# VHH binders against Testicular acid phosphatase (ACP4), part 35

Target 1, 367 residues: Testicular acid phosphatase (ACP4), of Homo sapiens (Human) (q9bzg2)
Amino acid sequence: LPEGPLVFVALVFRHGDRAPLASYPMDPHKEVASTLWPRGLGQLTTEGVRQQLELGRFLRSRYEAFLSPEYRREEVYIRSTDFDRTLESAQANLAGLFPEAAPGSPEARWRPIPVHTVPVAEDKLLRFPMRSCPRYHELLREATEAAEYQEALEGWTGFLSRLENFTGLSLVGEPLRRAWKVLDTLMCQQAHGLPLPAWASPDVLRTLAQISALDIGAHVGPPRAAEKAQLTGGILLNAILANFSRVQRLGLPLKMVMYSAHDSTLLALQGALGLYDGHTPPYAACLGFEFRKHLGNPAKDGGNVTVSLFYRNDSAHLPLPLSLPGCPAPCPLGRFYQLTAPARPPAHGVSCHGPYEAAIPPAPVVP
Short names: E, the ipSAE of ESMFold2; O, the ipSAE of OpenDDE; V2, 0.75 times the mean of E and O plus 0.25 times the DockQ between their complexes.

## First folded at step 19 (VHH; framework vhh_8h63_2)

Design p6 (from m3 with G54S; at its last look DockQ between E and O 0.78; V2 from the best seeds 0.66)
Fold by ESMFold2, look of step 19:
Structure p6 (fold): chain B 367 residues (1-367), chain A 120 residues (1-120)
Amino acid sequence: as target 1 above (367 residues)
Amino acid sequence: ELQLVESGGGLVQAGGSLTVSCAASGDEFSYYEMGWSRQAPGKERELVAEIYRSGSTYYADTVKGRFTISRDNAKNTLYLQMNSLKPEDTAMYYCAAGYEGDYFDEWDHWGQGTQVTVSG
């Protein structure tokens, strides 16, 4: 059946290129970090700004027929996590999406666009709740204690031991996130023209990428991926669906919601959708939810709205269309609700903290 | 590599106050998120408080309004000021550090702990 017009869009994107988050002990660039990264470690770079402006221009073109080039506060809502790099990324993105409002326009036409945020400690929507959610940690432990995960760790013990000697980090018996940080630092430095240490060969980088992929899979995938998602990416997914439901029910003019966030935010959503692709979302990666009226028989399709997904993970290529497992795009909204329900929080909520509930044995059978 | 050493624990009367501290060395302290966790005998470790690089703070409900987390980046030191102490606050208190806001945020470094015992 023919696709009808767009009626609502939700976008979630990772910040642009940043300086490394840290130096490891034996990092050859450690002593000159203040010169190399004058805005500070973890801060958005000039390349990160360019990437976000480019993403905004892509969004402008994609939604030319749907969204006026003029920013209208009742039609667009932008929220960011409370980090300089994500707030700045949102602003750079919006300069591309609404070029007439951008800095450098004639003063009579320039209008700042608000980017909303909440304190980091309060952000349950966009932040991954690793340290504040004991229930999530229990689910993660089940994944990391599984035989498949432990066998892989055993196979990497020799590699990790050698990497300790090169980096000065403790890695053997430590969380695999520490190995990810080595990879992240090396990739940031390479992207900015810094020579890699001789030990950081292509084989080392490939092994670090494999380690990262296993660890990501444990965080957002099986076992019990849906239960993990209820505490993580399912929260944001539920909010996206609820925003659309509210817009329809109240007849609101809101057309687009944008979320400027992190790789883990996108990974958590991918986990909730069953769409994790084995890779870390690159800088300025964007996952989009497009809601359309359809021109077919609404009763047969479970309603008159469909949901389509795209993933822009490489500015040199067209965005990838995505489909939920079990619902080829465009997915009828009713089916989309059904398929995602296990990954979304139930109506009564899921608690990160709760009383221990001992199992009550079944009553003995009495003849 | 970042190293964390807690101090300032001891025996305190119920209703009293105590400040524990955590000295950091071996890496750039100002780029870490920091936190305090505690473990009472026979119980699981529980998060008590966090402080982010932005200055935002988190407190467990059991300590909210009584405990204050703070940091001094010039001295590479994390603090936990504990007021109106109760016997149930008796625990080993652990300092922790993690890199801010990327990947899956976990604690990367732990101290060995300092004992706080509240009598009454």
Scores: ipSAE 0.599, ipTM 0.829, lowest interface PAE 1.2, mean pLDDT 87
Fold by OpenDDE, look of step 19:
Structure p6 (fold): chain B 367 residues (1-367), chain A 120 residues (1-120)
Amino acid sequence: as target 1 above (367 residues)
Amino acid sequence: ELQLVESGGGLVQAGGSLTVSCAASGDEFSYYEMGWSRQAPGKERELVAEIYRSGSTYYADTVKGRFTISRDNAKNTLYLQMNSLKPEDTAMYYCAAGYEGDYFDEWDHWGQGTQVTVSG
């Protein structure tokens, strides 16, 4: 069936460039961190703001015929995690998406756009995993105790020992996570033109990236990837689908839902979709869901709606079209539901505390 | 590297109150999400409360309404005010810290713990 008009869009994007989350004892830049990162560790940088502004402009171009030129609260809804860098990213993005919010706009015409959020501790939609979900950690432990994971870790014993010596950091207890933090620090420094220590060679960085990929794989991949997804990315996926369904059912004017979030949010969602590619989402990466109606007779199981996915992970290139495993692009909505059902929480919810505890209800839809 | 040292544990009667503290050193305290976990004999370690940089807090259902987590960034100290204590609250209480932000929500640093014993 020929594709009809775009009727709904959901966007999930990572915040822009930020300062490192942490330093390490032997960090050559540690003493000048306050100067290098004046807003503090983990905070959005000027480059991050620029990246998000650019993303917003991209989105404006992409949806020029779909969205109104001016922001309408009934048409577009934005939610962010309650972090400064994600809130600021949302604002910067919206400044690109809507001219009335753009930098340099006349004061008389300037209109602020609301960004919605919930307390971090209560954000079960965009922040994964939660420390309050023992079941997820149990599943993660199963992955980390698996032979494949342990063998890989054993192979890096010497490397990790050297890393401890180079950084002055103890990796005891959470070696892979701590190694990831070191990588984050180095990558942020490198991105901002700071010299890396001699020990942080390209080979070391590659190895750290591999270690990180292993760790991420344990979080979003096998074993029991679907069950892990039900407690993380599947929640967000379910919310996106539910929002579309509600909008269609009730004939609401809502056209777009935007989520300003983190790399882990995208990773969790990719995991739920079976689209994790072994790479960490770069700053301002954007995963999009586009819902379109068919022209003509509705499909038997999918109705008259299809879902198309795209992933923009490089501003210098066109977004990557994505295909859900087992479904052609565009994917009939009914088929999309069927294929993603294992990764989405059931209607009764999923329990974080075992079978006898109250299940976590599905995430609320946009009001 | 951030170091955490718990204090304030002790013996208290049921219905009593106790405040445990966690002193942080070695890194910028304000950059961390902080939490308390506890482990009773023969049981798994469980999350009790969290406090984020934003001031957002989480409490386990078992302690909600009785416990209050707070932080003083100027003093590099995390607190847990425990009221209406029950024998079931008897455990080793651990202070934990995690870097704010991206990746997955885990703890990066742990203290050695302080023992809280509630007598019936």
Scores: ipSAE 0.635, ipTM 0.848, lowest interface PAE 1.0, mean pLDDT 92
ESMFold2 (binder alone), look of step 19: mean pLDDT 81; pTM 0.821

## First folded at step 20 (VHH; framework vhh_8h63_2)

Design q1 (from m3 with D102E; at its last look DockQ between E and O 0.69; V2 from the best seeds 0.66)
Fold by OpenDDE, look of step 20:
Structure q1 (fold): chain B 367 residues (1-367), chain A 120 residues (1-120)
Amino acid sequence: as target 1 above (367 residues)
Amino acid sequence: ELQLVESGGGLVQAGGSLTVSCAASGDEFSYYEMGWSRQAPGKERELVAEIYRGGSTYYADTVKGRFTISRDNAKNTLYLQMNSLKPEDTAMYYCAAGYEGEYFDEWDHWGQGTQVTVSG
């Protein structure tokens, strides 16, 4: 069937560039951190703001024919995690997407756009219930106790031991997230032109990246990736699909849903889609779902709607078209549902199987 | 590196109250999401409560309405007020800390725990 018009878009993006989340005891920049990062650790930088503004402008260009020139609350809905860096990212993005949302001259024309959020503790959509879900931990444990994981970990014992001496941290026998934090600190510093210690060589950075990739793989990859997704990225995927369905069913004017979130949000979603490629989403990375109608007889392809995915991970290049495994783009919506069903929570929710069972509720829908 | 030390555990009768505390040192306390977990003999460790930087809180269903988690950033201290205690609440209670936001939500630091025993 010939492709018809775009009818709905869902966007998930990582916040922009930020300061390190943490330092380490032997960090040569530790004592001047307040000067280096005036807004504090983990906070969005000027570069982060720029990146998101640029992303917004990109989105404006991409959807110029689809969205109204001015923001309409009935057409566009924005949700963010309740973090300064993600909220600020959303604001910067929207300033690019809708110029009226950017302060300027004349000042009287400034129209800020609302960004919706829920308390961090209550966010089960963009932040997944990992700490509160025993079942997820069980699944994760299966991955981390697997021979492949353990062998890799054992191979890095010497590396981690040396890193302990350089950083002053305890790393051996600890969660690999600790090693990742070291990498995060070093990468943020490097990106902002700060000299790294001599021990932080390219080889060390590469090794840390590999360690991080292993750990991320345990979270979003095999074994039992789909089941893990049901408790994480599948929730968001389900919400995206549910929003589309609701909009179509009720004939709502909603055209776009935007989610300002984190690398882990994208990673979890990629995991749910089977599209994790071993790389951490860069700042301002954007994963998009585009729903289009087909012209003609909908009976031919199980419906008259297709889903196309794109991933913008480099502002210097065009977005990458993505295909769901087993469904080349554009993917018929019915098939998309079928192929992603194992990674999405069932309608009744998913149990975390704790001693006192708390079930994860069904995917939330945009209010 | 952040250090966590729990205190305040002890023996209490069913229906009683107890407050456990966690003193943090060695890093900026305000940058951490904090939580309490507990582990009973022969059972897996379970999350009891969380408190985030912004002050939002989460409670396990088993303790909702009875327990209150709070933090004092000026004192670098996490608290868990436990009311209407039950024998089922008997466990080693652990203080945990995690950095804000990115990657996957995990605890980065743990205390050694404080024992809470509730007699029937």
Scores: ipSAE 0.703, ipTM 0.873, lowest interface PAE 0.8, mean pLDDT 92
Fold by ESMFold2, look of step 20:
Structure q1 (fold): chain B 367 residues (1-367), chain A 120 residues (1-120)
Amino acid sequence: as target 1 above (367 residues)
Amino acid sequence: ELQLVESGGGLVQAGGSLTVSCAASGDEFSYYEMGWSRQAPGKERELVAEIYRGGSTYYADTVKGRFTISRDNAKNTLYLQMNSLKPEDTAMYYCAAGYEGEYFDEWDHWGQGTQVTVSG
């Protein structure tokens, strides 16, 4: 109730529904995949476009009093990873957020909205550094070798062995992401009206979700969640805070920064915030950071700005308000900086190789 | 499941050139992001080059300008053309494949490696 007006918003969202990436050997739908997915595996579907348009409309309504009804380049900045599905998702989202600028609008009102990107290999902000960061692999190995992870893995040996028989995948003794791939394929197919195989019972799906949650937790959570985050989601978190700091310091008119990205982008950010909830972000899930003027005593709160978080993971319901652990919403900005500091890279950076050495500074996140 | 087999390694003189290849089978090659990594004796494995499904590429600074990654989707083959080779390029070279932009961007498949040795 003591909230003041919004002054800045950062949004991170997953692309919409996509075709399955690659299937497992015994998939009953494998033979007709090219017919079922005419734009190709991994590409954004018509449903994915609809989901992003719906997210954009939700954002229009939520920020009606904050954002101009027409797109103004000084107010909004959109960045995407360099993938067809995330670029298309950003465009569909913007058509919902700025409907008068959307394709199909009267010609006098249609205005293309730029979606910015960087080459895939250079995207340290939105992409997970698994392939390029040996230091992160050391931290992941510690998590996967921990007793808790190994005990759960042992408990699933019988399940994984049976799943090998049904799928034709090697799963026992393999990384748990292979089981995640089975779940991903089944969920994509079910969402598009394909019958599940007889072996894919509700109990099987529940077990696959539990396996995925453990493995995701190892990637972004304890042990040493904060050190992992300095190499992953803390980079984006740092950029979000730096964008607001720049806007505030320079008096910029920028009101909103939007990031169109992936499930791992959201998971890494949730890990950095200590807010991973055991679930994979659904398509078009959106994590929002809302910065507001605080109308209270600045001396007690360390500043006149608060940060509130929301997570839209189900379009059928209002977004979930989230609270940073140790800071009930609305969190004073100074406390938010303090609590997130261990998860954010230090100013001199963090090395991915060998003993620590000076790191390349983070790229600018707003022009 | 996707299977990866490297070939074309061998002994080469410093300043020389060599092409290593990676033959893929057992799955649709064209849906994978591909890459080369290498491991020298006593060193950690390091990323050398990547080629994404859409054709864009990445190179480590240690090889940029000297190495070229390419792929032939019709032949299910990944290539690494290595020019101006140095003794420091001596390593086991591994082919890898991963899914485009999902699940922490891990490499899902690895080959067994092909040895490249640069003398003199």
Scores: ipSAE 0.588, ipTM 0.829, lowest interface PAE 1.5, mean pLDDT 87
ESMFold2 (binder alone), look of step 20: mean pLDDT 82; pTM 0.826

Design q2 (from m3 with Y103F; at its last look DockQ between E and O 0.63; V2 from the best seeds 0.62)
Fold by ESMFold2, look of step 20:
Structure q2 (fold): chain B 367 residues (1-367), chain A 120 residues (1-120)
Amino acid sequence: as target 1 above (367 residues)
Amino acid sequence: ELQLVESGGGLVQAGGSLTVSCAASGDEFSYYEMGWSRQAPGKERELVAEIYRGGSTYYADTVKGRFTISRDNAKNTLYLQMNSLKPEDTAMYYCAAGYEGDFFDEWDHWGQGTQVTVSG
């Protein structure tokens, strides 16, 4: 179907560059962490602010004909998780998207833009339910006990044993996310000009990336990827679709919803869409849903609306157009609903605590 | 690597009070979000309370108003004050610590647990 006029946009993006979340025991940079990371571990860096400002400027350019040049509260809603780095990322993004509202603008035109949030423990929309969902743990256990996972783990035992000696961590017989966290620390340090330890060769980094990809795949992919998604990324996907449906049905002026969140939020959403590409979303990565009017083939899977996806994972290149498996872009909305239905919560809810209890309520239109 | 050791569990009569503690060692305590979970026989482990690095707290509906989580960063210790205890509160209570945000929000460190038994 040919592209038509844009009518609604949903954006989900990861916070910008941050300090490492943790150090491993033998980290050569551990002693000077307070000097290297003056805002503290896990906090947004100056580079993270720059990345988000750049993302906001990209969004301004992309949606110049669709959004008002100034912020209008009825047109745009911004929701973040309740973390300093995601809240600050949203603010930096909005300074790029609405530059005349940014701090330091002439006082007659300066207007702060609200970023909405909910308490961390109540955020079932943007946070992964690892701590709160026993059914999800059961599904994850199926993945980690599967032959494919166990064969890969066995193949890495020698590598993990050597990594224990270099890091001081217990890794053999431990969850693979510990190796993923070593990779995260190394990548954060490298991005900030710190030398890698001699043992962190390109081959070691590649192996850590493979380990991380297997662990991520267990969380959001097969086996039973659709059921896992119903408890995770399918909730946000359902909310995005429901927001558009309500906007259209009620004639609401809302044009854009923006979600400032985490790598796990994007990974869960990619899992629900069948679009996980084997890589962790980089800082300031943005997955966009663009809803457009179109009058071709109303008798097929969609009325006069199509959905197109883009993924901005590298600011040096144009965003990647994505196609939902089984529906080349632009995907008719009806077909999009059909193909994503197994990964979205059923209308009667899903249960973290057994088949008889809803574990996650249906998401509302705009919190 | 962070190590967590719970203490203070025991037998208490319904309506009574009990404080459990979690001593942390081996890493910088103040960088962790902390929580208590519990597991009763035959049931799934459930989140009881969380305390975030900034001091804000969360409580499960089943304990809200009766339990208080607190932390003392100078002593590397997490506390759970449990009041108006019910037989349904009988469980193994686990201390947990996690890093903020990324990595699917998993708890990274767990204690061995301390048993709380409430008799009627």
Scores: ipSAE 0.564, ipTM 0.815, lowest interface PAE 1.8, mean pLDDT 87
Fold by OpenDDE, look of step 20:
Structure q2 (fold): chain B 367 residues (1-367), chain A 120 residues (1-120)
Amino acid sequence: as target 1 above (367 residues)
Amino acid sequence: ELQLVESGGGLVQAGGSLTVSCAASGDEFSYYEMGWSRQAPGKERELVAEIYRGGSTYYADTVKGRFTISRDNAKNTLYLQMNSLKPEDTAMYYCAAGYEGDFFDEWDHWGQGTQVTVSG
């Protein structure tokens, strides 16, 4: 079918550059952290703001013919996790997407755009209910107890022991996320021109990255990746599809939904789509869903809507076109539904099968 | 490294109340999301309640309306007020902390636990 017009877009992006989430006992920069990171650990940096502004400008260019020049509340909806860095990222992004949302001259023309959020404890869309879901933990345990995981872990025992001595942390026998946090600290410091300790060699950083990849793989990869997705990234995927469906069904003027979130949000979504590539999403990475209508007989091709995916992970390059496994782009919407069904929660929701009746509700829809 | 020490556990009669506390030391307490989990004999550890940096809270359905989680950042202390206790609440109660972060939600630190026993 010949391509028709763009009719709906969903965007999920990671916040911009931030300060480290944590330090470690023997961190040479620990005592001056307040000076180095004046807004505090985990907070968006000036560079992070710049990155998101740039992303917003990119999006403006990409959707110039699709979106109104000025923000319309009926056309664009923005949701963020309730973190300073993601909220600020959303604001910076929107300043790029809609120049009226940026402070400027004349000041009186400034029109800030609302960013919606829910309390962190209630956010089951962008943060997912992992801690409160026993079933998810069971699935993770299966992954971490698998021979492949354990073998890899055993191979790093010596490395982790050495790292304990360098950092002052307990790492052996602890969750690999602790090692990841060390990497995060070092990478943030390095990115901002701070000298790393001598022990933090390229080889050490590489090993830490491998450890991180193993850990991430356990969360979003096999075994039982689809079931894990139903409790995490599949929720978001389902919400995106549900929003489109609702908009189409009701003839709503909504054109774009934007989610300001985290690397873990993108990773979970990638896992749900079967598109995790073994890399952590960089700052201001953006995954996009573009829904287009096609001209022709909708009955012949299972509908007249297709879904195209793109991933912008480098501002110096064009976005990467992505294809759902088994469905080359543009993917017919019906086929997209079928292929992603195993990774999405069923209509009745997914039970976390714990003593606590906390069921994950069906995909939340934009209000 | 953050250290967590629970206290306040004990024996209480059904219908009674008890408050357990968790004292944190060694790191900036305000940077952590905090939670209580419990483990009964022969059962898996389960999340009871969470409190985030902004003060939002989560409760398991089994304890909603009966338990209250709170934190005092000035005192580096986490609390769990337990009311209307039931024999089913008998467990070792653990304090947990996790950094606010991008990575998948996990606990980074655990206490040694405090035993709560509710007699029928």
Scores: ipSAE 0.675, ipTM 0.863, lowest interface PAE 0.8, mean pLDDT 92
ESMFold2 (binder alone), look of step 20: mean pLDDT 81; pTM 0.822

